VH-VL binders against q3z8e7. Designs and how they scored, part 38

Target 1, 156 residues: q3z8e7
Amino acid sequence: MVEKIPMTASGYKKLEDELSTLKVKRIDVIEEMRLAAMDKDMRENAPYHAAKEQRGQIEGRIKEIEHELKYADVSEYTDTNTSKVNMGSTVKLRDPKNGECCTYTLVSPKEIEPLKGKISASSPIGKAVFNRNKGEQIEIEVPSGTLQYIIEDISF
Short names: E, the ipSAE of ESMFold2; O, the ipSAE of OpenDDE; V2, 0.75 times the mean of E and O plus 0.25 times the DockQ between their complexes.

## First folded at step 27 (VH-VL; framework fv_denrakibart)

Design BB1 (at its last look DockQ between E and O 0.02; V2 from the best seeds 0.00; counts 0 for: pae E 12.4 > 2, placed apart)
Fold by ESMFold2, look of step 27:
Structure BB1 (fold): chain C 156 residues (1-156), chain A 122 residues (1-122), chain B 113 residues (1-113)
Amino acid sequence: as target 1 above (156 residues)
Amino acid sequence: EVQLVQSGAEVKKPGESLKISCKGSGYSFTDYWIGWVRQMPGKGLEWMGIIYPRDSDTRYSPSFQGQVTISADKSISTAYLQWSSLKASDTAMYYCAKHKWRFTEHSYFDYWGQGTLVTVSS
Amino acid sequence: DIVMTQSPDSLAVSLGERATINCKSSQSVLYSSRDKNYLAWYQQKPGQPPKLLIYWASKKESGVPDRFSGSGSGTDFTLTISSLQAEDVAVYYCQQYYDYPYTFGQGTKVEIK
């Protein structure tokens, strides 16, 4: 019996995308090995040996992903369930005092754009909303004081 | 002159072991990946796998992984294809071939051995 | 595995006429960053091992007659023999070397009408 590997549909997709990227990178590294080794002594070719090491790491990850995909047990549920705020969620916050609303999206560090409402989960707002449900009242500690909001809506 | 010289034809019974050889000459044997290709009677070519003789780094087709062993002895410039227990379905011509480009596994075959006919029958 | 499908399986062509062999891969074998198609063609004459004709889809191996040419990109490739000679009677195979296993097509037998 082969042990199945539980994952969501989005997790499966992420592995497929990583696999595709790694296969392209493998081609790059193999060509770099060929170019580095052209007309050179193998024993004194540090660039070739560095690329060969990277090639091995890429192959190891590819084999790991291929194994995970082969034995994946993909649930019919998606990770787009909007019952709780999570990475990738867009949250609408309402100030209970005046009814003003603001909208934020939790993104990875490389995607942060605070003026567009794209914030990290480690920001004060991100920390306050993470793993919370629609309708919850939250408090956000910021340098200017304590802000209170109600999670009006959660979407993706 | 580049040459790949394979061992002679074999007639075997199911369950017997076999190791066939491919000796390279006229080039730097340890610098080039060398591979094995099966051709069943009346059928096309099947890529079995490749080996880099310098460090024995080996890549197998999934169809052949666990079915055969590819190895090399760089001291005598020889690659091997080995079965621990032959089946009648292993009856085929087996070619060795070398990659064109030095060091890279990401290549095609420019020189081929003459082939080794393996016949497995009761 | 990348599946390589050749067409036709068999081809009969008159001496001096053009022979065309197609090869289709189940996924692209184009490495677009370097604009290279990882596709080779081999000729196997009766009783002989295969012989390399074409690499990178269109580059002729040294010593291969000028009548042989390769073309195509991505998933669709063609081997052309511009003026068939009697010595060209063989089975022709495409092979991809983009991703393991480096699969061959099933072969195309070329014969004289």
Scores: ipSAE 0.000, ipTM 0.547, lowest interface PAE 12.4, mean pLDDT 85
Fold by OpenDDE, look of step 27:
Structure BB1 (fold): chain C 156 residues (1-156), chain A 122 residues (1-122), chain B 113 residues (1-113)
Amino acid sequence: as target 1 above (156 residues)
Amino acid sequence: EVQLVQSGAEVKKPGESLKISCKGSGYSFTDYWIGWVRQMPGKGLEWMGIIYPRDSDTRYSPSFQGQVTISADKSISTAYLQWSSLKASDTAMYYCAKHKWRFTEHSYFDYWGQGTLVTVSS
Amino acid sequence: DIVMTQSPDSLAVSLGERATINCKSSQSVLYSSRDKNYLAWYQQKPGQPPKLLIYWASKKESGVPDRFSGSGSGTDFTLTISSLQAEDVAVYYCQQYYDYPYTFGQGTKVEIK
């Protein structure tokens, strides 16, 4: 089976943007290295060594990003009402008991932001809602028991 | 506009070498995997392999591994398919095709070249 | 290798009628963690290269007419043309890109009855 790295379209875009930025930065750092290398004593050339180190860091990150993008599994953006909850989906859950609603967005592990409602698909909530339809009732297991929610809305 | 333009039809004899090309334009050539698909006369599509032009990372179908060489020259946005020694059975239409998703290895083909007809006969 | 088998090999359908093409994979092409099927459909008209119609089993490529639809999951997939048009005469191929090699079905020739 092929390796796949789940991520949202937004996450994918962020990686693309970061990659572009880093590539530009790499050029700049290489130029800095060139300028610093004009000094005769390379052994004591702190600016050169600093730039070289920075280049290494940039190149390392570039490779990481390229790897992630290379194996990325990005969910399609769709606003169809027939869509099931998937990676990148924003789900509105309603408590049938008190009518309170919560909104969550399913994201990849690297994109998790709990304070913004961005949760992993592998989280208890994520697992409960994943591949579910609008209008379905789901159960979420918590330490205090089982919570019941209705998927009121799905958006992307 | 995304375009894949392949080299012209080839008429060869068994034992001869051949290298056909596929030039991409209208997109970042280095950022998308490009594949080759064989279609023998009156037959279906056969996935041959794909290459990532940026670093020339290549994946072959087992059926074509060692039978052909897939390469790319990113400086001129061109992918290649080559044979060291053609056989009559290599007679077919060969298509190059671009992966849909940028950088992504595991993808489908969204754009195709016009095809290169290779005829190998004595 | 994942073997893709289409049925039927050929199909003759009257204009305006429904055309149904099936594709079966020898193993599941469903990535369960994502609930995504790594299955594409292509259309190849005579003398032309293939054209992408459907990806991820049911998603339509841009510009594809509404009469085309893909369905199925796991190992069984279907391409449906709800109302066959004259321009739909072609050979249709399914392809999995779940695992290497990314194998194609043998193709289904759709003709007008």
Scores: ipSAE 0.253, ipTM 0.727, lowest interface PAE 2.3, mean pLDDT 90
ESMFold2 (binder alone), look of step 27: mean pLDDT 94; pTM 0.958

Design BB2 (at its last look DockQ between E and O 0.03; V2 from the best seeds 0.00; counts 0 for: pae E 16.5 > 2, placed apart)
Fold by OpenDDE, look of step 27:
Structure BB2 (fold): chain C 156 residues (1-156), chain A 122 residues (1-122), chain B 113 residues (1-113)
Amino acid sequence: as target 1 above (156 residues)
Amino acid sequence: EVQLVQSGAEVKKPGESLKISCKGSGYSFEDYWIGWVRQMPGKGLEWMGIIYPRDSDTRYSPSFQGQVTISADKSISTAYLQWSSLKASDTAMYYCAKHKWRFTEHSYFDYWGQGTLVTVSS
Amino acid sequence: DIVMTQSPDSLAVSLGERATINCKSSQSVLYSSRDKNYLAWYQQKPGQPPKLLIYWASKKESGVPDRFSGSGSGTDFTLTISSLQAEDVAVYYCQQYYDYPYTFGQGTKVEIK
């Protein structure tokens, strides 16, 4: 039983656009891999390994987006004052292994600024923290494995 | 020495499920793509698909997409080809084969298994 | 899909004579930037799995006799056996690995005349 992923119509569209872009990028990266792999010892082929890693990242993100789109719950959001992470919330995540913290704000699709920690509820991080409580441990799936974080603080 | 050893011949009825195996040895199994090739009786070679054992990245021929499942267990250096419901038309020799170059999917097959004969008849 | 078409379907050649097999791809399998053709040749003897002979259109796999050679570029390729031996009786296949799905030619049966 997979929980629905809340997002706006515009957010859904943005994911679709990103998916399209990534699929094109995937083709290019595969070509780079092809070039790098030409009659070379792959063990010592740094360009190939770099391209393959990038492909892995792209494929991982594609799968994430496809999952998000598949289980999307598209609706209009209004600000709600709850004790749980919601749209407009700023969440502080702490890595239980190393103690490092990251801060993210769940924003509307039009306000997404990843470099400033403004993310969509449909993002991997947003999906993981949405409707969660302070103190909960969350898991984020990435191509390299599963990352674990604790929601240390929630603010508006 | 590189070697691919496939499971034994199978005699099945239509509608039955089947999973055949290919075990690699003599090389780093997880680092090389491994493919499956079908050869119907008296016919040519058909590329079915390939899998990268390390992460189970899989590519199918459109003709075989949804018809079979390719998988791998890198812990025992084994690749698999399976059917959920066999048809008489699935009667063929099935070969597994190893890609020549590590990591790359854009490669050719340098080593082949001995083949697994699958016979499907009522 | 890239269609690989071999010619002829069957070839009978006398011992010691030259055998020539052609393979045509429906589109180029040449990567122009590196001048490499993603084309391989395989030999399959009766009751045996295929054996790799040639890769990159003209590179000979280790252990393959000198009488075997591959040539061609783009869409037209040729496998040549300069002096046919009895042990060369087999079906030969070309294969492109340029794009998915990888595809084989229909095969050419080589027999002794």
Scores: ipSAE 0.031, ipTM 0.620, lowest interface PAE 3.1, mean pLDDT 89
Fold by ESMFold2, look of step 27:
Parts: structure tokens; C-alpha cells; sequence
Structure BB2 (fold): chain C 156 residues (1-156), chain A 122 residues (1-122), chain B 113 residues (1-113)
């Protein structure tokens, strides 16, 4: 079965806006191809071939966005939802063995910045913390074994 | 319908600055190269340069490189031609014109603005 | 720069007669890999901006009367008006768009004899 793609409402909106823009560009490129095709020698027509290449890029990106929107799993964030980890939450994880802490923020796929701790809900850490409460123990599987953490704090 | 509408005639003194405009409508302005052409009184056409408004890629005739600045603001579909210090020899009609084909720099002009007369005299 | 030279500088032609304008480039404007001459012709009527007539040396722009035709290749090009009309009184320019700067010819003034 096809996996859902978790994203924020703002991430979903950004994709919708890009899609709308691309559909307008597609109309313009198709018209330019039609106009260029009025030339007697289309096979050696640089404007036609340039527009055809651009159309291919636009069509490909449209298909990608339509797929992402079709399978999107949008979780709306509210300022009252701090009891459970959700999209937009910042989670502080504590290693119970040594007390060290790590901080992560759940973001949409387009907002991922792993070096800044911005991760997707479908990542190993994201899956482990999603919909969990403060104080819960979670396990994260890595190639070298299983890491254990306690959700120390949840914030926005 | 495609239109290029230029700013009005200008009367200036030597040494003054000037920026004239060309507003495109009826087509996807940012995706077509747009250029400037000078016509001195009673003389022929001179290709000055072109700009691609989407990324401001600009190409100048060597005769005009460093003498004028070509720019564009794609958010308002407008191209500009500007001088930092006008000379009497800059007295001319200035036309903007767009390339026929989307994206490509290898083109000719299919639509022209109405022209902007610039007069520079003491 | 590619220099475009037109001849004659001016000509007077009787209504209904043939007008012939020549344009010569200092370098070939034939892009051999595409087999295309990067040469255009424009008409500029008195008090008006230029108007595109011909591109690729011989291809007529939409809406241009059938009496206009272009020919030539490489360095030598011709614009022909097969039967001159009163509205054809104008200055005609060739332009190459093969290499920067995309230079124009000096113009040929056509008037009624």
C-alpha cells in the first residue's frame, strides 16, 4: 500500500501554491510550442525544442506535487496541543543512561533541516516520538542496535 | 493582446540622470528576453542590449557597455534603461522590444514599444 | 561586431512595380548545424516603431502581405516587394541575430516615384 506523507498545513499550502504557478506556466509553454510549430521546419526550430524541454520539466514537477498532495497526511497544529508530540512540536529527548539531551522539531518534508534538528514525522526519530506524551520512553533502531530515550519536554 | 508601453518623452540637461521604462502586458513578461534599441534623429536602428527579466541576465552591445544600465522588475512586468550622466549625444528615440520566443536568447523582435524621445540640451 | 550593409540607401519605385533591397553581412549568419540564416527584416513607417516582416531570411511573419518576400543565404540577402503599394512607403532594416551584438543595417528608404 502507498505510505502517507506527513506534512504541516503550511507545507501543504506551499505545495498548492507551487502547483498553481506551474499550471499557469504550463499553459504559456504549450501556447509557445503551438506558435513555434507554425514555422515550416519544426525539427530544426530552436524555440520549439526549448519550449518542449521546459514543458517536460514542468509536467514532471506537477506530477510530483500532485502525488505528494494526494497522499498527504496533514496534522493541524494548535497552541493548546502540548500534551502529545504532533506536527510542529519541539521534543526534548533525554538519554536515561547518561542524562544527555537532544532536541528535535517535527516539520513537513519540505522544511527538513536535519543538522538543525528539523525532522520529518516519517524519520526513525519522528516515528518514535509522534503522538507520544511527556515522560514516555521511546526506542529508536539504528544499525548498531536500539537507542532508548525519555521524552523530557514537548513545546512549540 | 501583447503590448509594450513606454514612459513619456523627456527633456534633460547634460549631466542629469534618467531612467525610462517599458511595461509589458498580455504575455508572460518574465520568460521573454526584452531589449532596447536607439534611433538617433534621422538615423537608423542601433541594438543596445537585452535582458532576461526572470534572473536579470543582461547582454550589452560593446558600444553601450558601461554607458547605460538595463534592468527589469519582473514583479511589475517592467524593463528599464538608465543613464547616470546624460550627454547631448544621447538625444534619440529609444524603443523597447521583446524577443518572439520564450526563454531563448537566440531571437529577433516581434513586438515593439511606441518609443521614448529623450532630448538632451543645454 | 558583424556589420550589416544595405543597398541602396534609398530608392523610388512606381506604384505596382517591384522594389528590391539588398543586405550584406561582414560574416556569414548561417548557423550551419541548424541550417538556418539568422537574419530578419523590419519595416518602419514614418512616425511609427519598427514592425517585423521576415525572420530566418525567408520566413514571413503572420499578417505580412504576400507581396513581401525574403531570400539569400550566408552573407547576401534580399527583401523584395513584388508590387509596391502606397502603404509600403517606409524605411526597411535588416538585422542579424547570429552573434552579439545583434546589429542592424543602416536602412533603405523606399518611396513612390
Amino acid sequence: as target 1 above (156 residues)
Amino acid sequence: EVQLVQSGAEVKKPGESLKISCKGSGYSFEDYWIGWVRQMPGKGLEWMGIIYPRDSDTRYSPSFQGQVTISADKSISTAYLQWSSLKASDTAMYYCAKHKWRFTEHSYFDYWGQGTLVTVSS
Amino acid sequence: DIVMTQSPDSLAVSLGERATINCKSSQSVLYSSRDKNYLAWYQQKPGQPPKLLIYWASKKESGVPDRFSGSGSGTDFTLTISSLQAEDVAVYYCQQYYDYPYTFGQGTKVEIK
Scores: ipSAE 0.000, ipTM 0.489, lowest interface PAE 16.5, mean pLDDT 84
ESMFold2 (binder alone), look of step 27: mean pLDDT 94; pTM 0.958

Design BB3 (at its last look DockQ between E and O 0.02; V2 from the best seeds 0.00; counts 0 for: pae E 14.6 > 2, placed apart)
Fold by ESMFold2, look of step 27:
Structure BB3 (fold): chain C 156 residues (1-156), chain A 122 residues (1-122), chain B 113 residues (1-113)
Amino acid sequence: as target 1 above (156 residues)
Amino acid sequence: EVQLVQSGAEVKKPGESLKISCKGSGYDFEDYWIGWVRQMPGKGLEWMGIIYPRDSDTRYSPSFQGQVTISADKSISTAYLQWSSLKASDTAMYYCAKHKWRFTEHSYFDYWGQGTLVTVSS
Amino acid sequence: DIVMTQSPDSLAVSLGERATINCKSSQSVLYSSRDKNYLAWYQQKPGQPPKLLIYWASKKESGVPDRFSGSGSGTDFTLTISSLQAEDVAVYYCQQYYDYPYTFGQGTKVEIK
């Protein structure tokens, strides 16, 4: 019952690179903790505890990345029209009240660039459009109220 | 590759302010104490102080406490040395250098910047 | 402040001969619980920043030639260059990092005789 985590090949590669870097940092931090504990005046424990916190952050991030990589569903998306919005889809939304349009591309969390229209599937807009067909009316709940859009086009 | 790149030489008059910089790269800047060392013309090395960029914990030599300000901006991996009012006696070479071991204040310097020559004359 | 005093202030040594530099601290820099002396040695060639040679009084930094060695404990320390080379002409500094401020010695200039 484990849900796969959709991501692009680029997103997967970025996670792999970060993981590799963190594993090297982990080794260094563990050695620095050992040396700090050996080299400290007995009256000073603050540097050791700061290093322990840093190690905890690194271990936590490594576990997150390993989980994401283990359950990753990686695909190469091409520019094609589909009947439903999916990861890698570019969607054009039209406001039925005034005809204004906006365009978004669904990307992995590591690829999010809101100013360029790259959003996650977990964002309010992403959730509203995911797995929807062209021509469907969607409602997006935002703090200021409910926005209504029509999915005008779906592409890659 | 670890590098510490300092700002360029300065020629100043007494009473002027100055802020010189040291940008670190090739390592996790915020995890290592970084310090400043003065070398007056023809003289030896003087430890001025160190800073831990993660939280700005700063330790000064008593000889420099209140005479200069050491600061850091971890978001751009840069440490600073600043005077509010320069004196002719501030004419010297100033080096930044990083501690070898992350986190610990009880360390020595393994990488040094190229130096910033500050000349203060009327 | 822990005062670091080097001797001699300058030293002239023939190529291939031994150079010996002394450093004395006004207080012990030995953290006896861990048997570590918080003492470093640096080399500074003309127009260059200092370069780390020795830490913990006797541990050689990577890439430092084998002819360099450090010894001593507590308050008395020695840097030895077993066979002086032309590129070793420099000023040498000791530094303690036991207690703030982390003071340097005044320097010892090494020249070829």
Scores: ipSAE 0.000, ipTM 0.488, lowest interface PAE 14.6, mean pLDDT 84
Fold by OpenDDE, look of step 27:
Structure BB3 (fold): chain C 156 residues (1-156), chain A 122 residues (1-122), chain B 113 residues (1-113)
Amino acid sequence: as target 1 above (156 residues)
Amino acid sequence: EVQLVQSGAEVKKPGESLKISCKGSGYDFEDYWIGWVRQMPGKGLEWMGIIYPRDSDTRYSPSFQGQVTISADKSISTAYLQWSSLKASDTAMYYCAKHKWRFTEHSYFDYWGQGTLVTVSS
Amino acid sequence: DIVMTQSPDSLAVSLGERATINCKSSQSVLYSSRDKNYLAWYQQKPGQPPKLLIYWASKKESGVPDRFSGSGSGTDFTLTISSLQAEDVAVYYCQQYYDYPYTFGQGTKVEIK
C-alpha cells in the first residue's frame, strides 16, 4: 500500500553508507553506556544518560534509513505531475488550528538539509505529503500525538 | 483501523513446544516495535520483550531471555512467541502490543491484542 | 532493573469521588534534556487487554475521559480519577519505558465502595 519513493542511485548509496556508519557508532555508544554504568550511580550518571539518549537517536535514524531503502525507487528525476507533491516539490503546510505555516522541499537523500527545510520524501512529513494535492489535509504522527496540516501550496 | 489479532487459546502438556502468533493490520507493521506481555492468572503484567519487524531486532527481559523466542514475519505482518519446552509455570495470558510511534524502541503500547491463553498441565 | 511500586494495592472509592493511585520508580525515568518522563498508565478491565490511558506521565491518549489525569516527575507519579465512574472499575498499571527491561507496577485494583 505504501508507494515507492523515488531517489537517485547516488542517494541510495549514501543512505547505505550512512547506515553502515551508524551501526558501528551504535556499538561504540553501547560500550560507552556499559562503561558509564560501571562508574557511577545510575540515577545521577550523566554520561550514561547521554549515551543512552544518543543510542536512541542512532537507532531511530537507522530505522528511518532502513525504511527509506525499503521503499526506494531508484531512478533519475523526471518530470512529474505538477498538480501533486512529488520529488523536488516545495510544499507549504498550514496548521488549521493556529494558522502557522511551514515550508518544505522534498529532495533526494543526498540533498537533505533539514535546517533549510529540505527533507526526504521518506520522512514523516515527506510521506504524508507525497502524491497529495493542494488543499488536502494530512496527518503526521509524532510522539506527542497527531499533527494536522493542510497543503496550502505546491511549487517547484 | 489498527488491530492486533492473536491466535487462539492453547492447552498443552509440559515438555511440548508452542508457537503463538499476533497479526497486525491497519498500520505499517514493519515500522513499529511489537512486544509481548505475560500475565499469569490473577497476577500483574510482565514485560517479556519487543521486536522490530523490519530487521527482527529483538530485546528481551532478562527474566525471559533464553526461555522464549520472539520472532516476526513482516511479509504477513505477524509476530510470534514460542517455547521449545513448556512448563506448568508458563500457564498465563499472553498479550502482544504495538508501540505508539514509529521506529524508536523507547515507546509505550497503544494497541493490544485480545490475548492468548496458554494452559500447561499434565 | 527499574522497579515500579504502586500504592495502594487496592482502592475502594465511592462513585463520584476522587481516586488517587501512586507509582514510584526505583530510578528516575526523566530525560532531563528532553524534559520527558518515560512513564505510562494503563487500565485493564476484567477479561480485557490493557488500555493505554496516559503517556509521558501526563499526556492523555485519545478517547480517554477528562476525569483521568497523570502527574509527577522523576520517580514519583500519580494517576488521578477526579470523579470515579462505574466503568472505571479496573486494575491500573504504571509502566516505565526508560530502560530495559521495561517494567510494570504490580497494579492497583480500583473498586466502587
Scores: ipSAE 0.016, ipTM 0.578, lowest interface PAE 7.4, mean pLDDT 88
ESMFold2 (binder alone), look of step 27: mean pLDDT 94; pTM 0.959

Design BB4 (at its last look DockQ between E and O 0.01; V2 from the best seeds 0.00; counts 0 for: pae E 24.0 > 2, placed apart)
Fold by ESMFold2, look of step 27:
Structure BB4 (fold): chain C 156 residues (1-156), chain A 122 residues (1-122), chain B 113 residues (1-113)
Amino acid sequence: as target 1 above (156 residues)
Amino acid sequence: EVQLVQSGAEVKKPGESLKISCKGSGYSFEYYWIGWVRQMPGKGLEWMGIIYPRDSDTRYSPSFQGQVTISADKSISTAYLQWSSLKASDTAMYYCAKHKWRFTEHSYFDYWGQGTLVTVSS
Amino acid sequence: DIVMTQSPDSLAVSLGERATINCKSSQSVLYSSRDKNYLAWYQQKPGQPPKLLIYWASKKESGVPDRFSGSGSGTDFTLTISSLQAEDVAVYYCQQYYDYPYTFGQGTKVEIK
């Protein structure tokens, strides 16, 4: 099973615009390579090698964006929607056993920084909180058992 | 039975390329982070990095970033460690190992490969 | 990088006696839980890959003999072998998995007197 990539409508549009720009740029770089390669010694053809490297970077980014768009899940949510946990939401979880709190922000896979609390919607914590309301008790399965938390707050 | 089987020992010259492998079996390979650990002769263990085979998300130790490439082919349940240009200082034992729990990158290693000895000499 | 420092570097213990290995981290490895220290212990016998003994500082991996135990919290951790056996001759490593890179201690060699 291919895991969906949650994103906002604006995030999806941003990727579409970047992809369109890169596809035009790719055409230009391929032409630069063709022109540089005309009857030249490839070992000493700096313009050709520079264009080849640039093409590689463009092709890599295009592939990455096409993957993200293909598996994108653009659900109904906004960065300011605090009724339910969505992409871009920051959630505060309280441990009912000892009252200690932790905070997490749901971000795209490229923005994941777990030690800073930036997690994906597909992580164990992300799956447990996604589309939940403030005040709900959630359970997170970890190797040591099941952890219980209360969604104390949801922000942007 | 969970197993990680690594490719055989290598003897190389400085400047040569090399790609060693680690094949996992007995578990759902693509859902567990798998990592590489270096042990230089007579020295301790060094964490090199980890990869999530499902999407190739890769995390490197700063000491090894740009020095090696970690990759995986989930279709054959195999992870790789690769050098474009070996140095004599790359002489070491290299272990692959898997994280204990699926999905999470915040884990330790519960199963280890047998090791691949890489010898680089001029 | 979180530096993991083990002490002693080597330890000679009589058969059947207690062996104690210390591991100190340069910063706390206690994460988002009062009971979850992101610290593991490994055993490496000569010519073998490392083997997991302890995780979360004190939780024993399945199949590990009862004589092995881990303790400590925050920055100071201990691996204890309550009654050393001949097969326990090895190098022991602590590892933190709190923050990248997931560094190991330098190792403690355990020998029989």
Scores: ipSAE 0.000, ipTM 0.471, lowest interface PAE 24.0, mean pLDDT 83
Fold by OpenDDE, look of step 27:
Structure BB4 (fold): chain C 156 residues (1-156), chain A 122 residues (1-122), chain B 113 residues (1-113)
Amino acid sequence: as target 1 above (156 residues)
Amino acid sequence: EVQLVQSGAEVKKPGESLKISCKGSGYSFEYYWIGWVRQMPGKGLEWMGIIYPRDSDTRYSPSFQGQVTISADKSISTAYLQWSSLKASDTAMYYCAKHKWRFTEHSYFDYWGQGTLVTVSS
Amino acid sequence: DIVMTQSPDSLAVSLGERATINCKSSQSVLYSSRDKNYLAWYQQKPGQPPKLLIYWASKKESGVPDRFSGSGSGTDFTLTISSLQAEDVAVYYCQQYYDYPYTFGQGTKVEIK
């Protein structure tokens, strides 16, 4: 049994959009191959071979995206209760000592954007907050010791 | 004149292997994609896949991926469709068809073979 | 997969009258950059292989009678026989070759009324 690939709805949409773009690009590249091959010896036709290589790259990416879309697990998270942190959830963490707050969104590994607070559920923070409730205190171990945070808010 | 000539009708039992052929003539065989189309008795046309004979680049329909093998021998201008283990449900007419334009994958079929009838029954 | 749906499934038309067959694709088969619709029409008579009639949605294949015409763009296409002849009795299929697999419509049987 093939394991499902958890991802956000937005991530799924991005893959769909990329797939659509690549399929159109494939048509262009194939046409370039045709035109390049019309008047030259195929063995010595550099433009043809370059286009063919590009086609291969496009096809490779298309296959990857189709695989991800086929085994994507998005629907299970769309109806998720916002009472617990889950994939796609945005959590606000508050340091009880200094009152500082940080916001993170749990995403799939391919959707990680640290600068935007998008982190993996498998990250130290992700693991600590996953399946936790609002108001709950969590602990994160770091080399300097143990950090304490309170889940102040959960949104989806 | 462009022609596609397919091998004769086949009568087989379930579990048997089969390889049918399509020979092209009257054109540069290796530079045109050639496809296979299934038509079950009394049913419509089903696109199975295509192959570029020059380098054997092959594209399958998901419905037929892993179910059949498409191949070609450009030295004798022949394309093949084969089964490792036939099923009763494989009973159908099989057509080979040539793409209109050289080199391009995104094309339509301008010439067709006469068809090969495959009957699979116990 | 792009699903091709033809309508009607069968059509009976009197000799000399117009026959109209529709084909709808689940996704657009228009390549906007080239303004081409990757859509073909085939005719299949009993006991014969299919014959190409129309390509690029509206271009007639060589040797095809003038009474045949193709129209449409995007997702909606039409094959028209302006004046049905006895030899036009056949099953007609649309096919997209925009994306793999290059799927066919289910076919439309044209008969004489």
Scores: ipSAE 0.221, ipTM 0.697, lowest interface PAE 2.0, mean pLDDT 89
ESMFold2 (binder alone), look of step 27: mean pLDDT 94; pTM 0.955

